# Designs tried in a protein design chat: VH-VL binders against p56860. Part 9

Target 1, 255 residues: p56860
Amino acid sequence: MMTAEVRTPEQGGGPLTTEPRAPRSAPGHADASAPAFGPETDPRDIIRWALAAHPDLLMPSAFNLNGVVLLDLAAQAGYRGEVVFVDTGYHFPETLATRDRLESRYPELTFVTLNAGASPDDGQTPPDLYASDPDACCAARKVDPLQRYLKEQGPSALLNARSRDQASTRADIPFVEEGGARRRVNPLAHWTREQLEAYAAEHDLPVNPLYFDGFLSIGCWPCTRAVKPGEDARAGRWAGKGKTECGLWQGENKL

## First folded at step 16 (VH-VL)

Design c50
Fold by ESMFold2, look of step 17:
Structure c50 (fold): chain C 255 residues (1-255), chain A 119 residues (1-119), chain B 107 residues (1-107)
Amino acid sequence: as target 1 above (255 residues)
Amino acid sequence: QVQLVQSGAEVKKPGASVKLSCKASGYTFTNYYINWVRQAPGKGLEWIARINPYSGNTYYNEKFKGRATLTADKSTSTAYMQLSSLRSEDTAVYFCARHGKSGWDLDYWGQGTTVTVSS
Amino acid sequence: DIVMTQSPSSLSASVGDRVTITCKASQGISSYVAWYQQKPGKAPKALIYYASSLQSGVPDRFTGSGSGTDFTLTISSLQPEDFADYFCQQYDSYPLTFGGGTKVEIK
């Protein structure tokens, strides 16, 4: 697998290539290894490569800032596939409204909402599990529904919105990860929050309004607070609970 | 086994409306867009519109906008298309189909409903 | 609207023959092409998506190729069940549009 490379803006995004006339590639994951991507690589070039290598590419999203920016870049890059959101039953109304605005704005994308049993009172999990055992709550309402869907769909790759600037636990995220159930592509790996915010402003993207109330990392309402000035963006996630990452990014079957 | 079962044949006069149904089974109905496509006798296929059954969001071919209305009922796993102001040119077999892995490809189709419009 | 010009409109073939069907798009559409098989009085059946990706359960004698404007469906060795109509579909842009079809008939 190729490593990330540092390139200047003058080298721009990688060149667009037309698929050759040659015979259909042999059966397998992909007919080419990932190009040498670097910090200056246009995320749209990474997305175009990923789509060409993985026509069944699937994009999980929580519609946070990273996710909204990735969604717009993917639409521009020609993505038509699924944008998969898990409704945990604990999302802020503002998050659900953001989803609705995005669906209206991007008819070229295919929006899929997975219903985890919706209500906290559905009898499948204790209603206050988020307080007593947030790992078990996340497993039941977020991780399990998405993993079940991914097993059913069997995509050969995922398009993830993670970036190194989100947390210290993410500082080493590469553009392309091998070694899991499927290839994982992180087109925004080297983008900073400042770059994401600049992009969102330039394109007038529908950003979750809670960001303007100091919510810099938004998850379920029981496990999310506004951050204090100077805090890490994720400091408001599971505050006082000893948890720093969602189960989707942990263990041997992580996204 | 994914299956889309459509309502029975319809005979209509010009100016009438028709409402067709498409009942899904063997998969989670709200996870897949439903598209409607028609085929006039001896002719090719023509895309009409699509709906997200989860949200009710729709997108229409401009040729049918204002005449076609898509709805979905989550509780019965059934998508509907109403076509109004029928003309003889609307005589066709009408198919429902769900989205596939690329999002706009159509991986499973219903058996079709014949609509005949004649005086 | 993107026009998909499909050729030939019909062909006659025998079991075991190699069959080639083409679609030409009126503008570049990358690889956003699907192929369908349709038997008389029946719904279309998906064969190929994204120009060359085989649908689950479809025999590997069906192959798709091409990009840009020129696309091909090939059946390497016709079987008795393959006599049908075949359609291409572009999905680069709304509205989705289909080729005019190719009838593959028994000699």
Scores: ipSAE 0.765, ipTM 0.901, lowest interface PAE 1.0, mean pLDDT 84
Fold by OpenDDE, look of step 17:
Structure c50 (fold): chain C 255 residues (1-255), chain A 119 residues (1-119), chain B 107 residues (1-107)
Amino acid sequence: as target 1 above (255 residues)
Amino acid sequence: QVQLVQSGAEVKKPGASVKLSCKASGYTFTNYYINWVRQAPGKGLEWIARINPYSGNTYYNEKFKGRATLTADKSTSTAYMQLSSLRSEDTAVYFCARHGKSGWDLDYWGQGTTVTVSS
Amino acid sequence: DIVMTQSPSSLSASVGDRVTITCKASQGISSYVAWYQQKPGKAPKALIYYASSLQSGVPDRFTGSGSGTDFTLTISSLQPEDFADYFCQQYDSYPLTFGGGTKVEIK
């Protein structure tokens, strides 16, 4: 049983100078019809509510720390649906390995990998599109496949691992979002990174080993770097490209 | 074969402007950032700016902001750098260079353009 | 700005020698380091990217190592064509910055 070790990125980093990032996106609107959850609300209770209200609930995941924690909590709360992962063809081997470990640990859940076997040379996109147009790359390799699948499945709600402590752009994320094609439930909205790490360690969850090397938010390897102490958790995503989100949570591509 | 071919040597007076070109071939021009780097005689390398040829988005070294302007012409696969208000200290070899496939390393370089600023 | 301190500024060596060049970053930059060779009157040639990955067509006598703040370029057995200037570069964050360079001269 691999215990999650808590390692902090090495100290000594000065302020980073990066290309200007896209402006912060406004968080989704809180659903006023949802129960009044609070910081002290057990995420499992939120998940139980979500399952009762939305038995067709699906869980997209990229298996970051938040996602791993949510997955465990969801299983405990009685979730038995799909865990939906998009293989972009640019994932770290460690990410794919983490997926596999989770799949083994939670046989009661159904892991679905969209575009399984995708590669830079699969003809879906120019192999170097990520270098010129990260938005187009993410749209084609991540957002579109997921959107197509969700359209086909038609879930009334999504279970998401987003939290306020995940990024400055998510500082006001509600527990339940309305608008768009379906509801979005964020049981971990108020969990801190420290809480997530502690939970993962306590329950020996398979956390992506890159997390302990400073990769606090992990996406495709061409567009992900480790962050430095004091840096925003998502500063390592699309660094220097003026992009802060993949597009799943904003605009016309909002899930 | 990837190639970056730069324009010829320039001689300018202080206060003048110069516009250099970098023609790319052997790859999809819009799929890679183009950087400009200079090297003063007997000195090291200094990064100036980069441009996304697809979007035209640019990012500049603060040292050159307001003085350097990058552009790109997709139809001719050519990147340009204009440097204004030239000074003697701008005398250098100017290189264009492509970002690598997986990072902001510079995997292919132009042959360089010598710019001489003298009264 | 991230400062890349490169050492030595120059060294003399003979054909067959093992040559080591180092770069120290002013802050942790993971593995986002590249190495270049430059001959007189020529543009830099890329040797290493991502601290230790060899560029296509570069001889395997060139090796890059390091992570965090300390990086090394090693030439296991110096060849006649290897006498040149060498530069490290960080691309962890903008502005991109280079080491001061190392001149490898024939002894």
Scores: ipSAE 0.005, ipTM 0.532, lowest interface PAE 10.9, mean pLDDT 89

Design c51
Fold by ESMFold2, look of step 17:
Structure c51 (fold): chain C 255 residues (1-255), chain A 119 residues (1-119), chain B 107 residues (1-107)
Amino acid sequence: as target 1 above (255 residues)
Amino acid sequence: QVQLVQSGAEVKKPGASVKLSCKASGYTFTNYYINWVRQAPGKGLEWIARINPYSGNTYYNEKFKGRATLTADKSTSTAYMQLSSLRSEDTAVYFCARHGKSGWDLDYWGQGTTVTVSS
Amino acid sequence: DIVMTQSPSSLSASVGDRVTITCKASQGISSYVAWYQQKPGKAPKALIYYASYLQSGVPDRFTGSGSGTDFTLTISSLQPEDFADYFCQQYYSYPLTFGGGTKVEIK
C-alpha cells in the first residue's frame, strides 16, 4: 500500500600550550601537548592550536550541519588544508550539491572527494548490501576508501565536527582524543545544536537543505530518515538496525 | 612514485594560443588540485591558476583571467592549460604542480614546458 | 597581493658554511610559507612547508623558522649539491606569490 513519509512532524580563548617533540628531520608533524580546553573555549582557538601543532591535519566531512559550521570556523582560523569527503555512491543529491556549494564558497580550502564516480550500479558491492549487511556496506564504500587515503597521507591529526549533543553515543567526546593512528580534535565537542543552527543562520552557511526537512544527521539515502520531534539527531540513521555509528569512530579503526 | 610529466617545448607567434599538458601518475589524480606556475628567463616564479580535477573548479590569478583556461581529463589523468593571445612577455617555462600537505604548498612539480613567443 | 621580499638576492659561500636566507611578507600570513630549491634548467623542489616542516626526503640540514611576517631558511652545513636558487612562497591568500629568489653560489 501507499504510506505518507513523515518529515520534520530545526568569543573566547583558553590557555594554549605547545611543547616541542619529535625531531624536525622526520617527515610529518610536530607533536605538542594539548592545552586545557573548556566548554567556553572558542572553537577557532582550538583549531589554531591544532593547526600550529599539526599543519598536515585533515578534515573529514559528510557536510552535515556540524561539518559545515566547522568548515567555516576552520577557514576563519586560517585552515587551508584538505576537506575530505567519501562518495559512497548512495549520497542524496542534496548532499552532493552541498559539497559543490562549499567548494565554490571556500576557494582557500582544498576539497578531496574519495571514491570518485561511485554509484549504486558500479559493482563495488552487491545490490542491496546496505539493507542486508549495513556494516559491510559501510566498510566497503566509506570506511575502506577513507582508511586507505589516511594511511597513504599519514596525517598526525584529524579535525572532526563531532559534538556531544548529537547523540547519546557521543555524550563523552573530549576536545582532543589521543591514541590510535593519530590525534583526533573535536573543536565543537561542547556546542549544542542550537548554537550550530544560530551560527549557520548568522553566517548564511550552505547547509544541506534536507536538514530543514528534519534530516538532522544525513548519510546514505537507504539508511537515513527524517527524525521525529524530540528524537536525537542521529535517530534517523540506520533506524531499526541496531547500528548507531559507522566504523569510522569505533574500535581500532577510529579515524 | 608521484610524477607529473609535461608536454614538449612550443614556439609560437604573437597572437597565437598554446595548450600545455601535464600527465599525472603514481597517485589518484582526482584527489589533488593542479596548479600552473611560470618562470620567465632569469626571473622568479609566477602563479597562474589551479584546478580541481574532480569537479573542474578553477581559480585564476586576475592577471591571467580571460587568457588562461584550465581543464582536466580524468580518464587520462591529464591536466591542461591553454593560454591565448600570446605576447613576447609570455615567453617562459611553464610548470604544473600539485597541492601539498598543508594546503597550497606545492609538493611535486612537473619538469616544465618551454614556450617561446617570437615573430 | 601579498609581496614576499626575499634577501639577499645572492650570496657566495663555501662547502660547510652556514647559510641564512630571509623572506618578509607584506602582511601577516601566519606560518603559510613554503621554501623551494631550484637548480639551473630544473623544476623547483619542495623543501619546507608551513614555515618549519620538512618535506619528505629533504636532509635535516635544512631548517625553516618564523611566523607572521618574518621567515628564515637556514642550511646548517652547505653541501656541494646545495648550490642553487632558493625561493619562498606564501599560500595564505590568493594569488599565491613567491619571493624574488636567492642565488647561493660557490666561492
Scores: ipSAE 0.739, ipTM 0.882, lowest interface PAE 1.3, mean pLDDT 86
Fold by ESMFold2, fold request of step 22:
Structure c51 (fold): chain C 255 residues (1-255), chain A 119 residues (1-119), chain B 107 residues (1-107)
Amino acid sequence: as target 1 above (255 residues)
Amino acid sequence: QVQLVQSGAEVKKPGASVKLSCKASGYTFTNYYINWVRQAPGKGLEWIARINPYSGNTYYNEKFKGRATLTADKSTSTAYMQLSSLRSEDTAVYFCARHGKSGWDLDYWGQGTTVTVSS
Amino acid sequence: DIVMTQSPSSLSASVGDRVTITCKASQGISSYVAWYQQKPGKAPKALIYYASYLQSGVPDRFTGSGSGTDFTLTISSLQPEDFADYFCQQYYSYPLTFGGGTKVEIK
């Protein structure tokens, strides 16, 4: 049936900079320093390393192109853990349909949807908060639910789909980010949009159909538009609102 | 405290159907898949199927496909398994269990429901 | 289906003994192994996940090890409450399968 081989550091990749120290019987104990990954390192090798060091690894996703590609690579690399999606009440129907297609295609993964059944009228936040205070809207509907879940689960690392070419605010992300509450692993850090598109086409991945209508970064429908020719991929996010990143990657709320 | 509370014992004749329930409490029901596992007298454990209570998505052990049907009711935090065309070999204790930290490890189990199939 | 061959099928031991139970997979399964304790008439209780990680609330006398095909559960100093059946489980691929079990009895 489904076959994947997960290797130890001694079996995989190029030369390691330090010998890993796998945990034996210590909950939440992280391994030694990450290997010296480079721009041409296969993302699956990074994922296999992350799994060996952090079996409690979680993958947050909004199922954009990067996230769908990462999900497929992770499944190939032997990931069998959680894919965590936050229902903000403002997702496009196409995004919710993409989630359902991914769950059906990858039965070996566990798909977690936080705030299941959320709606624009949640009875808790002011109406049209997305327009008047998009930071507060994101905090209430996306950031806070995810942070509560992460506090409950206490993962020692996250598997994130960020790449350097997505925005200037991401140009310096490493493969492995230390510090904060947990390690953050970015296997696609050096992949370009062209490489992601090529991979998705080659593997017939269920990409959000709005991507093909120029929505190169898809969030909540009130805060997302198609990009114009020549624009940065994230230019359609919070256009005219002075906001460039979700709070998940900034300040005290970063993952 | 996470709890999975299962329905009471059942006695059935061959050819009948049974519907078992598993009521969850102490956690967000829709965040976790529910698995069903059985144990025949004096035998080991056998995985049947699992369901995502959020989406209704299911996956069945081929041995039970066509006979087992999993459903979930979000409003009552209850998962169900129906097993049809019962045979004496289906006599077992049936457990529900939720997925764990690493994927399909099973971290919390219900107390089990005994199903006896006899003429 | 991946077959999990567990040994021994039974053993007798005294309080304070070190016991070792092994489980061999019919193919490579990485570290996707869990271990369970089951007392008569009760549901299994999770002990170990991902071959070596201790479930919350489980005493540290329980140790899991191994990767690939060969896995071991060790109880470093057996306590009266540890007399039970023990099962391994693989969760690398469907269907999920369990070892045949090991009965740990009072000597």
Scores: ipSAE 0.744, ipTM 0.875, lowest interface PAE 1.2, mean pLDDT 85
Fold by OpenDDE, fold request of step 22:
Structure c51 (fold): chain C 255 residues (1-255), chain A 119 residues (1-119), chain B 107 residues (1-107)
Amino acid sequence: as target 1 above (255 residues)
Amino acid sequence: QVQLVQSGAEVKKPGASVKLSCKASGYTFTNYYINWVRQAPGKGLEWIARINPYSGNTYYNEKFKGRATLTADKSTSTAYMQLSSLRSEDTAVYFCARHGKSGWDLDYWGQGTTVTVSS
Amino acid sequence: DIVMTQSPSSLSASVGDRVTITCKASQGISSYVAWYQQKPGKAPKALIYYASYLQSGVPDRFTGSGSGTDFTLTISSLQPEDFADYFCQQYYSYPLTFGGGTKVEIK
């Protein structure tokens, strides 16, 4: 009666899959409560605070009047980061020229242009999409490239050129917006168009020449016209289409 | 993975020119500036110039103005530096480097190219 | 030009030692300082940006500190692979400038 020794199978200890320790998020200085800023607060002080709290701060820009003014103020405040522009393929030549002038004037900043080589015939969108579906056109040519880049770079905050005086939809823009993917800082929140124009003139800033031809808000050439006296500054954007924003600041694709 | 691969070693005579290349990969070439930095034997680092590959915008250290010329080819994702009127003092390892997250910090570097200037 | 005065030019240390390297700027440069490690025959490797932020993949034994004019790189516990040259850089204004370097040698 041969007692068959039942060899208990050695439970092979499976390799401890050391879960890749999630990259320690750089201690997000996100916990620094924003100071109480007021209408009389120098935008440069707001920018200095933003830089101290968010050294990875990025500045998206379309180089409108507000953007040009913000860029100058940011440089003065000690910003040395990226100015991020999206080439939609539908920009005015004057807008591209304004970018180039700004890059030359502010060599201390990095000018990053996304969607390089974009053109109306590049195949990114149907040729008539800007007319048939402006939202889809803006999503594909502006929002998506910017969102992809921001996702890649992962900035903790954005420095934005938005002001309350730009549109009725911006009447309540705070200096600091919380929530979403990142903090948004609006140093020019309380600056009026008149203040912006005066500042740009005083400092001989390279404002897009189309501004002086009544293009108070400049985007893609198929979707931008000059405004008439008494019209809203953004009335020339997607005129007759019921669209007022590109989709960058609202909805699921909010920056 | 981000990589900058530089051209091979160069030996030149005084008064000659050299053109170095830096091929970028693993990222969108036009989204980042390329800087050039050199290091003489047993010495520190010296910044030469930078280029925006998208716009072609350049900025030069005054020390190298008129002798250094930066270019970029978007089709090949390659940056170039030409240095003319070479001197013995130009003997160094030359590096290309990408600008970083916070501005003009340099996050990725090429392996370097040795340039020897000798009679 | 902004001058970055780095000290010491060399130091000898043992594995496990705390090492401190300093860089002093000739003028205020906020936090626009980077630190690099360079091994013989190799390109510089980025360690720190904006005075105190670690580059991706850099061990936490490296710490950058300082603002204004005075900056410090600290290695909390020196490892065998840390014997190298170290450089600071300012990028507040052009031209970009580097410290003279610090050679960290084995004792």
Scores: ipSAE 0.925, ipTM 0.959, lowest interface PAE 0.5, mean pLDDT 93

